# Designs tried in a protein design chat: VH-VL binders against p56860. Part 50

Target 1, 255 residues: p56860
Amino acid sequence: MMTAEVRTPEQGGGPLTTEPRAPRSAPGHADASAPAFGPETDPRDIIRWALAAHPDLLMPSAFNLNGVVLLDLAAQAGYRGEVVFVDTGYHFPETLATRDRLESRYPELTFVTLNAGASPDDGQTPPDLYASDPDACCAARKVDPLQRYLKEQGPSALLNARSRDQASTRADIPFVEEGGARRRVNPLAHWTREQLEAYAAEHDLPVNPLYFDGFLSIGCWPCTRAVKPGEDARAGRWAGKGKTECGLWQGENKL
Key: E = the ipSAE of ESMFold2; O = the ipSAE of OpenDDE; V2 = 0.75 times the mean of E and O plus 0.25 times the DockQ between their complexes.

## First folded at step 14 (VH-VL; framework fv_lerdelimumab)

Design a5 (at its last look DockQ between E and O 0.41; V2 from the best seeds 0.00; counts 0 for: pae O 5.1 > 2)
Fold by OpenDDE, look of step 14:
Structure a5 (fold): chain C 255 residues (1-255), chain A 120 residues (1-120), chain B 109 residues (1-109)
Amino acid sequence: as target 1 above (255 residues)
Amino acid sequence: EVQLVESGGGVVQPGRSLRLSCAASGFTFSRYGMHWVRQAPGKGLEWVAVISYDGRNKYYADSVKGRFTISRDNSKNTLYLQMDSLRAEDTAVYYCAKDFYDLVRYFDYWGQGTLVTVSS
Amino acid sequence: SSELTQDPAVSVALGQTVRITCQGDSLESYYASWYQQKPGQAPVLVIYGENNRPSGIPDRFSGSSSGNTASLTITGAQAEDEADYYCYSRDSSGNWLYVFGGGTKLTVL
């Protein structure tokens, strides 16, 4: 009865030389300086740069013509982040419908509607605040909700749909704005309205139908009218109120 | 060619219900908002209701709110108007109308209409 | 509800120019669309926006706006232009309603 000595193979547990995990190369400080973009630079290249430099990039939108064009370009450039919209309770049904069309068209993007279901009677503001104090109305229903969300999310940059051709007050908008809480990237800074319209038509983009009825810049219904031929695109915004901007781009609440 | 053909009109008693249909052809039905507009005999046009291209958004005139329901079946290229609790003042020719786009709320094409008579 | 007002009837001599006007507060903010309706027929869009004509509408039809008014102008009225004309626009009440004007009967003499 030969007791076969089962030689238990000495599992030479060689010391797992934990090769020191090469220090994760500090994400190369992508040279924080924005490239020298020009009027002929493809907006998609600007967006690609922005995405590389700022992977946490967010895109606020009101789904005007510029916003719709930017959204398509951003998607093509590989943007897969949030599209952030503020429901003020005063948006045109057409604007909300445009949002819904865009959401359906770009399932790769995350549409975020702040204050979804807001209404004039939701108790956030007096029902007639838009008439008595448009600045206060915009602050409460548009600017503050967006600022709160951006503060919570903490993006290092915003992708904005602003262009020089939108208004005289925007004539000097750069591709990249420095300073403030975060960097602002404006890929469409040099695109004209004609270029935007042509692009939207060529790509069959869901432009807000009010645009075709003279609403070249669309906000809340109490503070937006169609513009007449020859008027500035933003002449229909807060007409007669001495207000030209909602407050998102100026003052202490600047994005 | 764009065609809109209304059907379902007739004579009904007050308090009864009626369902109108509008068959659409000649355009991509699922891309456009659709409307109902009515016209009482010898009277002007009255907007009744609108439905968005996808059926998600519906709006009504105050005169019919809570009684009428607009709907659509994009697979059948058909618009509907369910009319409940009908009143004598609902007597009219009912037109279906194509929105120029979606919820723009002006109409580039109209059907020939269907007559609804509410009479005791 | 914002109302659009129209003259109930106007007349024009053959070949002459006529202007049909629509008035309402909503017209300060929104364009009107115009519809032609002949007896026993469905309405037909003739003007939308500031001055846009659908395909098939003669160039004698034009649109304009000023203040709280919108106008349809027929330059060189033809016999076939005899019809009811309705303006249409948004209701400024904020309820997302739209409203027709009362209509104008145009007689061509």
Scores: ipSAE 0.026, ipTM 0.620, lowest interface PAE 5.1, mean pLDDT 88
Fold by ESMFold2, look of step 14:
Structure a5 (fold): chain C 255 residues (1-255), chain A 120 residues (1-120), chain B 109 residues (1-109)
Amino acid sequence: as target 1 above (255 residues)
Amino acid sequence: EVQLVESGGGVVQPGRSLRLSCAASGFTFSRYGMHWVRQAPGKGLEWVAVISYDGRNKYYADSVKGRFTISRDNSKNTLYLQMDSLRAEDTAVYYCAKDFYDLVRYFDYWGQGTLVTVSS
Amino acid sequence: SSELTQDPAVSVALGQTVRITCQGDSLESYYASWYQQKPGQAPVLVIYGENNRPSGIPDRFSGSSSGNTASLTITGAQAEDEADYYCYSRDSSGNWLYVFGGGTKLTVL
């Protein structure tokens, strides 16, 4: 796990304060304007609120189960903006096929593929970088193109598909995050994998076929494997590196 | 009652062409990916090709790429395999197989197969 | 050319437990599925995913994997289990390409 910055200069008095520390860097206006969201809140209500508060809202997606569910909920809630996907050159064919199916199903949305036509041999990175330094490969092929696009477009908020999946780093995801260059809205923050699967089945959503072949968290093929029984859902993404999240959600690469 | 019935097998000379058909019934054909799998006499199974539910995505084994073309007609519930530039090593029983869903790769139902013999 | 390697033949005494193995580098990343084929018949799926049985497959069939090896286990083997068994898995991550192992003939004595 990476974190942006942890600073605890001077807190409390002689005895430690038992009060929770006030949220750092959270805007008071946005939090004060949000309805009281909770575990039973319909994600579409959160999305409708986000659209009203942020008409320039953008939705990045890698088309995992969470992202497909969010995309459908967003379309129902009136989202008509961009769905932004980064072509790293290392996506599974199944992932690209899923993108194509989603584009056909949601003609009201604009699917934007960054770095279109990328391939492992396109010279953007050394051919073996994905094995020797996955973080550097991710930065060059995924994070940097997305960061450039977001800087150019300047959205005030992103619509993210993060959800509760019992992973240690995502267990307490707020519905609205402050910090970084823009607000992040997590309508699925309290949904479990069971809820995501039930929704996708009920609505006949086009999901990545690898999901049915033991891939519970799908990234680029050099760093992704089928999850063994009893493993964390993200264990197949970062095998051999000891990570459970990509750099997009941590540190200086945080979106 | 899922049924898959292959047809179009026969004896052909090397370099010639042959077209196989697979008639499907007992399920909603247009919801599922479909595959061809072959088995040379006395040999093991070899996956040949897949086509997605709507025909947009097609993938082939290296041994047949550029020579075979998979296609489907969802209005006729029929899967096809066009086999061009046939070689002796293409001699096999060809099976039509149903995917669990679409491009998932598990075959829950198989046809009886049709024999293709490539010889002079 | 990724190969899934199986022993060509294995024997088991009636009522005993047997394991049929499949080895290949891709099995570190992908599940194997298992197909049973009796003479003159089309193959039948017996195990998919790590250890899922389709409807109609007896509980004596199970699947497992470790490292680059997948296994099909038959506990309490019966005469009708005599067949050829094929593992099947992905050949390449960058392409949609799958391969069968060479097959294992199971003889029940």
Scores: ipSAE 0.374, ipTM 0.722, lowest interface PAE 4.1, mean pLDDT 81
ESMFold2 (binder alone), look of step 14: mean pLDDT 90; pTM 0.911

Design a6 (at its last look DockQ between E and O 0.26; V2 from the best seeds 0.00; counts 0 for: pae O 4.3 > 2)
Fold by ESMFold2, look of step 14:
Order: structure tokens, then C-alpha cells, then sequence
Structure a6 (fold): chain C 255 residues (1-255), chain A 120 residues (1-120), chain B 109 residues (1-109)
């Protein structure tokens, strides 16, 4: 008998919506300086500060382990805003089912699915673009829809689930990033994967079922594989292509 | 102790329908995904269908899509397989299997199976 | 769809080591899990992910993978290990679809 049992979330919740939120016309209650946060700072204190400084805060998520943990901490800290997910047409069915479970568990949050109904055959990109030019595929199916939505909504800050233990490009993530179109808040910046796993297990959080199958960083199915023993958590993303990050955090297209 | 007991197997003619049931006990049925797996006589295993813990998500093997419907009644702790338009190749022992979570590929408990024979 | 190929039969002397293999293109991206089925019984999960054993499975069972091949290894095979062994993994189509290999009958001499 298997001993890695995880309790299920509460049942219920409404269907996800494709309806975009009304645009926001101004930053929230921004503060020019963030408090000094450190490795022992409770992420909920960071989230509470972010909510006070940025009542228009939005939370994009792909519902990986980091994102699920952040979502729970944010709900506890008083977040009642949107959880924004982009349907690329290439998500695993398990990822979409995880979205459904989270929506049922957190009825106080608004789950927004961008590009709803997308599919590999929808003509948004050539059929093989994910293999031949993954940067262009990501731009068209993930980055552009999210960037358009964020321009329409105009939030002064984003709440992100990035942590230093996900990839080498994330080793020195600050708690608050300035620059780009808006402030970015990373409450889990100093959490390790061990801490994230312990939290999710203790709180019986809904987790993407593929996580139990060695998928430690889950993106689109053509560009995602199980992580081999001893590999970095994101080693299964774009393996052999030299890509370690989605363009969401790069250059002039930073969110 | 976890128990899964299949019933409803029997002999049916091609083109007819049959409904299988799986009675579950010894665990909180409504917390877990459930599967059907079949095995034709003298042959290997074939995964047939899965249903999520709340019944919202259902997936099928290509060999049965459009003919079989998986469902569950969480108030009765019962999993079902409605098999329509039965064919000779559907002849098999049908196993009920418990997911250790929801929509994984890991079956931690299995029933003893029920035999379905599709014969003219 | 993806096919998982296993040899139909393998033999091992009592107390010796045996490997049962499973080949498929999807195994480059997905782990195989392994199920044991004794005659007249339902299958039992013996290895999941690459090398995790469920509670109650002896430590003589281990798993590994390389390229498009997954292997189940039994070190110090026992008489009770005589069974059919099925690998089980994801179809590479991106749908929720999993397939079993054809099965390998293990005989313990």
C-alpha cells in the first residue's frame, strides 16, 4: 500500500469565467519604499504589506507547487482579487483539473482564464512552433495574452510565486522588484522546495497530479518532461534548448 | 481495510448495453479519483477510463470513447461504467481501481474484477 | 498512439538478479510505473516514478530508466516473484491517456 496520500480539497465552486475584469485606471496605494524583508519573514506579512500598498494587486499563476502555496498564503493574508491563468492550448489536462480544484477550494477568489478554449489546432501558431522556436510560441500563446490583459487592467503590482530554488536564473530573486511596467512582489523568494512541499502536505493543498510523477516544473506538454533524479526542478522545461525562463521576466517585456 | 467490489458483469449480445458497478468501502470515496481497467482473457491490461473525485473530469481510452460512460455517486460510494454498443473485443474482466489521489496514474487498490462476455 | 514494448517472457534462477525492460518513445519524457499480477489476482503497484516502492513492496524491487527504456530489476529473486509484470506510462499525445505494455511473464527457476 502507498503511503504518500494527500487529502482532497473541499468540493464545490462555480465554473471558471472567460470574462475579463474591468480596466483599472490608476495604481493602488503605492509606497515608494518596501519594508526590509528577510529570510525569516512570514510570506503572509509580505502579502499583507503588498495588499495595503497595492489594492489593485493581481496574481498570475500556472498552478505549479509554488503557485498553489502562494495562493493559499495569499487567501489567508486577505487577498480577494484575481488569479489569472493563461490557456495556451498546450496545458496538460491535469493542470486544467488543478485549476478546477483550486477554484472549488477558494470561492473567495476570482479565477480568470485568458484565451479560454485554446487548442493545438486553433491556428494561433504553426503546429510545430513549440519545437522549432519555443520563444516565439511562448510569446504568442502565453506572454502576449497575459501582457494584453495586464495593460487593460493596469495593476500597480503583481503577486508572483517565484522562489530562488526553481532554477539558476532565480537564485537571487528579491522580495520586491522595481522596474518594468509594474512592481513585482515575490513573497516566497527565499523559500526552498522542501519548505514548499512541507507546507503543501501539511495543509493538504490541491497539487497538480503530475507532481507525484516527477514533474517538478509543469508547463506545456510538448516542452515539459519528468525531472530525472538529482536534476534541478526546472530541468524538464525546454530540455536541450537552452531556455530556462518564460519571457515574462526578460527584457523590455517584463510584466 | 479498503475494499472495491465490482458487479454487473455477465453475458450480453453485441450491440447491447451493460452497466457495471463498483461498491467502495474503507476509505473516503469522495476524496479520490477512480478508474476502470480491463483484461481480455489471456491478454494484458488495458486502462479504460478515469473520473475525478467530484465527477467533473472524465477521460477515456480511444477504444471506448463515445460508447462508454464513467460516472460516480458519492452519496452511495459507488463507481459506474455504462457500456453501450458493446463489441466482441469488449469481452474482458473489468477491474475497479482506486487512484491514490485524483487523476494520477497510480492505482493503490484494485477490486477482484467482474467478467463481461460479449457473444452472439 | 505510443506503444510500450516488453519481452513476453524472462527467466531467473532463484536468488539471482533479473531485469525486465519496457521500451517506448514516451519514456524519454515520462516515468514508467510497474504492476505485478499473479495468476487469478488483481495487479499490484510495485514501482512508481522511477524507483519509488509503495509500502509493503520488498527492497529487492528497483526501477531505472535510460533513453526510451525503463527497467524493473529484482535482486535476489524469490519464488513469490513469479508473475506477469506490466509497465504503464503516459501516451505522448498530450491527452490524459495512459497505456500498459504487453506484459512480461517472469519465471523463477
Amino acid sequence: as target 1 above (255 residues)
Amino acid sequence: EVQLVESGGGVVQPGRSLRLSCAASGFTFSRYGMHWVRQAPGKGLEWVAVISYDGRNKYYADSVKGRFTISRDNSKNTLYLQMDSLRAEDTAVYYCAKDFYDLTRYFDYWGQGTLVTVSS
Amino acid sequence: SSELTQDPAVSVALGQTVRITCQGDSLESYYASWYQQKPGQAPVLVIYKENNRPSGIPDRFSGSSSGNTASLTITGAQAEDEADYYCYSRDSSGNWLYVFGGGTKLTVL
Scores: ipSAE 0.538, ipTM 0.804, lowest interface PAE 2.6, mean pLDDT 84
Fold by OpenDDE, look of step 14:
Structure a6 (fold): chain C 255 residues (1-255), chain A 120 residues (1-120), chain B 109 residues (1-109)
Amino acid sequence: as target 1 above (255 residues)
Amino acid sequence: EVQLVESGGGVVQPGRSLRLSCAASGFTFSRYGMHWVRQAPGKGLEWVAVISYDGRNKYYADSVKGRFTISRDNSKNTLYLQMDSLRAEDTAVYYCAKDFYDLTRYFDYWGQGTLVTVSS
Amino acid sequence: SSELTQDPAVSVALGQTVRITCQGDSLESYYASWYQQKPGQAPVLVIYKENNRPSGIPDRFSGSSSGNTASLTITGAQAEDEADYYCYSRDSSGNWLYVFGGGTKLTVL
């Protein structure tokens, strides 16, 4: 009865030399220099570049004409990120309706509505802050919520709907703005109002109906009026208050 | 041709409820905001309520807030006004009006109206 | 409430020009619309966006605005223009309100 010694093969578990995972070559810093874009450059090409360079790109929007056009162009260019809107509590119903239409039209995009907690009845700000201190009102209801969100999300760039034709103060807006917390990309920098309107009409975009009532630039209802023929598009913003910007593009809180 | 036809008016006692309907035709109903406007006998026009094209946004006059509910069925091209806790001061001809687009300040088409009488 | 105020009644001779005015704070910021209502009929939009006429509205109807006022002008009034006229705009005193003026009865003499 030969007791066959079952030699248990010593599985020499050779040390799994965890070959040090070669440091994932930092994705080659694609030459971070923005291409030389020109007035004839298709905005979609600018957006494609921006998406390639900044896959974490976010799109703030107030759904003005420029914003609506940009949103459509961005979607066409392959943007699938967030559209970030701040509900100040003082938006026109038409603006909110426009947002909702856009959300329905572009299900591939994520619409994010930031609530400042700053409802007119939030108990934190005077109900008439928009009248007594428009800067403070914009800071609390618009700028701060957006900045907090951007800080949290930490995008490397923003896709903005700004154009040279919007105001004299924007006459020199470049396609790509460097400096600050993040890069700002302005694909529509050279588009005229006429081009924007034509594009919106051609593509049946849901433009805020107030635009056609002379509201060429739309913000909060206490601080926005229609402009008369020949007036600057932004003349209806904070009219008589000596304020021309909400604070998003100026100062230490610049986006 | 755009047509708006109101129905559901009648005589009711105070505290009762009534539901008005507006049948729309001649346009893409689901693309436009809709309004209710009323007119008391021998009085001016009073805006009552608005509903956005998709029914998501509703706004009311203070005089009817909490008592009236505007709604719509886009599959039926019909606008509704549920009126609860009716008061004598709610006596009026009720018009449905088409918004120029969505939540604008313009009513480009009106129905012929339906009379609501609230009387004890 | 930002009320829109109108004169309750105005008269115009046949073929003459009449101006109906609407006044309110909201009119500094918003265009008014104007509605004509004949006895026993529904209102009809006659002017929107300051000076736009819907199809079918005669060219004798025009709109204008200045400061906190909006005006409807009928140049060459016709007998059929006898009606109540209402201005309409936004009431900005609250969140979102719509407001009609009190109406102006136009008599054509």
Scores: ipSAE 0.044, ipTM 0.630, lowest interface PAE 4.3, mean pLDDT 88
ESMFold2 (binder alone), look of step 14: mean pLDDT 89; pTM 0.907

Design a7 (at its last look DockQ between E and O 0.46; V2 from the best seeds 0.00; counts 0 for: pae E 3.9 > 2)
Fold by ESMFold2, look of step 14:
Structure a7 (fold): chain C 255 residues (1-255), chain A 120 residues (1-120), chain B 109 residues (1-109)
Amino acid sequence: as target 1 above (255 residues)
Amino acid sequence: EVQLVESGGGVVQPGRSLRLSCAASGFTFSKYGMHWVRQAPGKGLEWVAVIWYDGRNKYYADSVKGRFTISRDNSKNTLYLQMDSLRAEDTAVYYCAKDFYDLTRYFDYWGQGTLVTVSS
Amino acid sequence: SSELTQDPAVSVALGQTVRITCQGDSLESYYASWYQQKPGQAPVLVIYGENNRPSGIPDRFSGSSSGNTASLTITGAQAEDEADYYCYSRDSSGNWLYVFGGGTKLTVL
């Protein structure tokens, strides 16, 4: 058997200072300093721009297909910063192995594992919280450690692997977003799953092997299942819980 | 053509040890995970162990954990199973099986098996 | 510790359709694969993932799943299909183990 409108900035080397526009500190407006990126823009050009604009750029990753592709493109584009992974205590062994393969392949990058050595029985959350209140479980084991680290490091931007066709909440992701504590750069915003798969195959990337077993979006093992034919790629995440996004993209903790 | 050939089976007394080998050919051995699967006489299949492509990640069925050690030598295209503290219930045909993708758990090729008999 | 349950035996008339089932809690989360074994021979993979057939496997073999049940369907059963059939999947207990079903002996009448 597989709301706020964001305007693409006009071309130019910086903010459009001749226009009466909202203050640059206002959340949720497009970054006018970015070049006019389009659907055919090479993600590496977006990453090179982001590195020039934000030398403190950080890349969080859970090493799904999007994240693995982004990591390779970022390395090619000159990224030499941190790749930040949160050990929730509930990762599949295959996910941890994918991290190890990526670390071996990209020795020029610094792989940071937050909450290293976590396990389901480590007492960080009540037993079975992942089932009864997955939002609270995710907040405690994933969101909070990442947000604490990002607050400590204070990067002006993040390099994110989001794509428009992954879920309904991602249908309108611009290349550069304001809103939240820092800018978010989405070089793969217009890539399809087919393009991601083709890139990964062409470059022999270490993809999480569960992907080839029907796991098209991989999180913690208690909240992740294989998708059925015809289902949305994220249908296996929090199945039957009514949740479509992790708290990383919502509320005051939004990346 | 992919070929897997097990060897090293035999008759041993309880508490003794055996080492099984599986010679692989016809594919790039170092790119794939490898498994041992056993079948007691007249019984069903039982997964025993896996070793990942690089030889570093290993997982075992509870029935053999602490007694069996899976290993591989990628320079010789050979998979091994060291079986210590053998018990009567370890009596089985032991199959070497190739992972369908690297690091997945589907077996596209199997050896013909080698018999291990543990009896007094 | 999760188990995969199969009926021990199933019969089908030559040329008819048969469904072999595999049931277990882990199948709500993981695909099953299916192995055919004839007496004295090594197993052969016939279905993996939801419904993928390796090259050389006839298209009369198909797979499906619903809830905690996976099924292997053989349409137009042939005498050569007489064999033991095992489902195989991941244990859902978080111990990172893999498990075979007990096997189903298919008799073609």
Scores: ipSAE 0.363, ipTM 0.695, lowest interface PAE 3.9, mean pLDDT 82
Fold by OpenDDE, look of step 14:
Structure a7 (fold): chain C 255 residues (1-255), chain A 120 residues (1-120), chain B 109 residues (1-109)
Amino acid sequence: as target 1 above (255 residues)
Amino acid sequence: EVQLVESGGGVVQPGRSLRLSCAASGFTFSKYGMHWVRQAPGKGLEWVAVIWYDGRNKYYADSVKGRFTISRDNSKNTLYLQMDSLRAEDTAVYYCAKDFYDLTRYFDYWGQGTLVTVSS
Amino acid sequence: SSELTQDPAVSVALGQTVRITCQGDSLESYYASWYQQKPGQAPVLVIYGENNRPSGIPDRFSGSSSGNTASLTITGAQAEDEADYYCYSRDSSGNWLYVFGGGTKLTVL
């Protein structure tokens, strides 16, 4: 009766040398110099470049005419990121309605609404701060919430709706702005108001109805009026206050 | 052709309720804000209420706030005004008015109105 | 509540020009719209924005604004222009209210 010694094969489980997974070299953001864009360059091509160069691109918007047009163009170009809006608590109902209609029209995009309490009585600012200190009001209710969010998200670039035709202060805005915390891309830099209006009409975009009532640039209701024929599109913003910008594009709080 | 036809007016006693209707046709009703405007006999126009195209937002004149309710049924192309706790000063012709655009601040079409008389 | 004020009555000779004015604080920020109302009829929009005419409104009707005022001008008044005219605008008090002017009765002589 030959006792067959079943030699249990010593499975020499060699230590799986977990080779330290070489740190995935962060894909070198190839310092891809912005292409030479021109006035005849399709904004969608600019956006496609921006998306390729900056996959983490974010789009701040106040849903003015430029913003609505940019949003549509961006969606067509393949943008699927966030549309970031700041509810100051002082927006026109029409602006909020425009946001909601856009959100419904572009379900492929993520609409993010930031706020600083979203009420004049939220205790964050004095109720009359918009009158007594417009800069402080904009800083607290618009700039700070947006800057905090952008700091948290850390996008490498922003897709902006600014154009040269909006104001004299924007007359030299480039397609791509370098420097600061992140790159700024302005696909609509050379589009005129007429081009924007025509595009919006052709594509039946939900433009803020106040635009057709002379509000060529729309912000908070205490600081926005309709403009008269011949006035600058932004003449209705902080009229009589010596203020022309909200602070998003200037100083230390520059986006 | 755009048409607005108000109905539901009549004579009521103070403290009673009445519901007005406005039947809309000739446009995409669900795309436009709708308003009620009233006019007391021999007096000027008074804005009463607005409802957004989707029915989500409503605003009222202070004179009717808490007593009147504006509503709409987009499936029926109909605007409503529920009037509760009616007062003598609510006596007026009530007009249904179409918002010019989505939520602009003027009216491009009006109904012929319906008379509401509040009397003891 | 912001108020819009109008003269209660104005007169114009046939074929002449008349200007109806509306005044109020809200007009510093917002355009007025204008409505014509004839006896026993519903109001009709005649001017909106700065100077926009709806379809069917004669070109003799025009709008303008200055400061806290809006104006409706009828250039070459016709007999059929005899009516009540109301201005309308937003109340800018923050309550999202709307307000009509008191109305102006136009008599064509």
Scores: ipSAE 0.320, ipTM 0.721, lowest interface PAE 2.1, mean pLDDT 89
ESMFold2 (binder alone), look of step 14: mean pLDDT 89; pTM 0.910

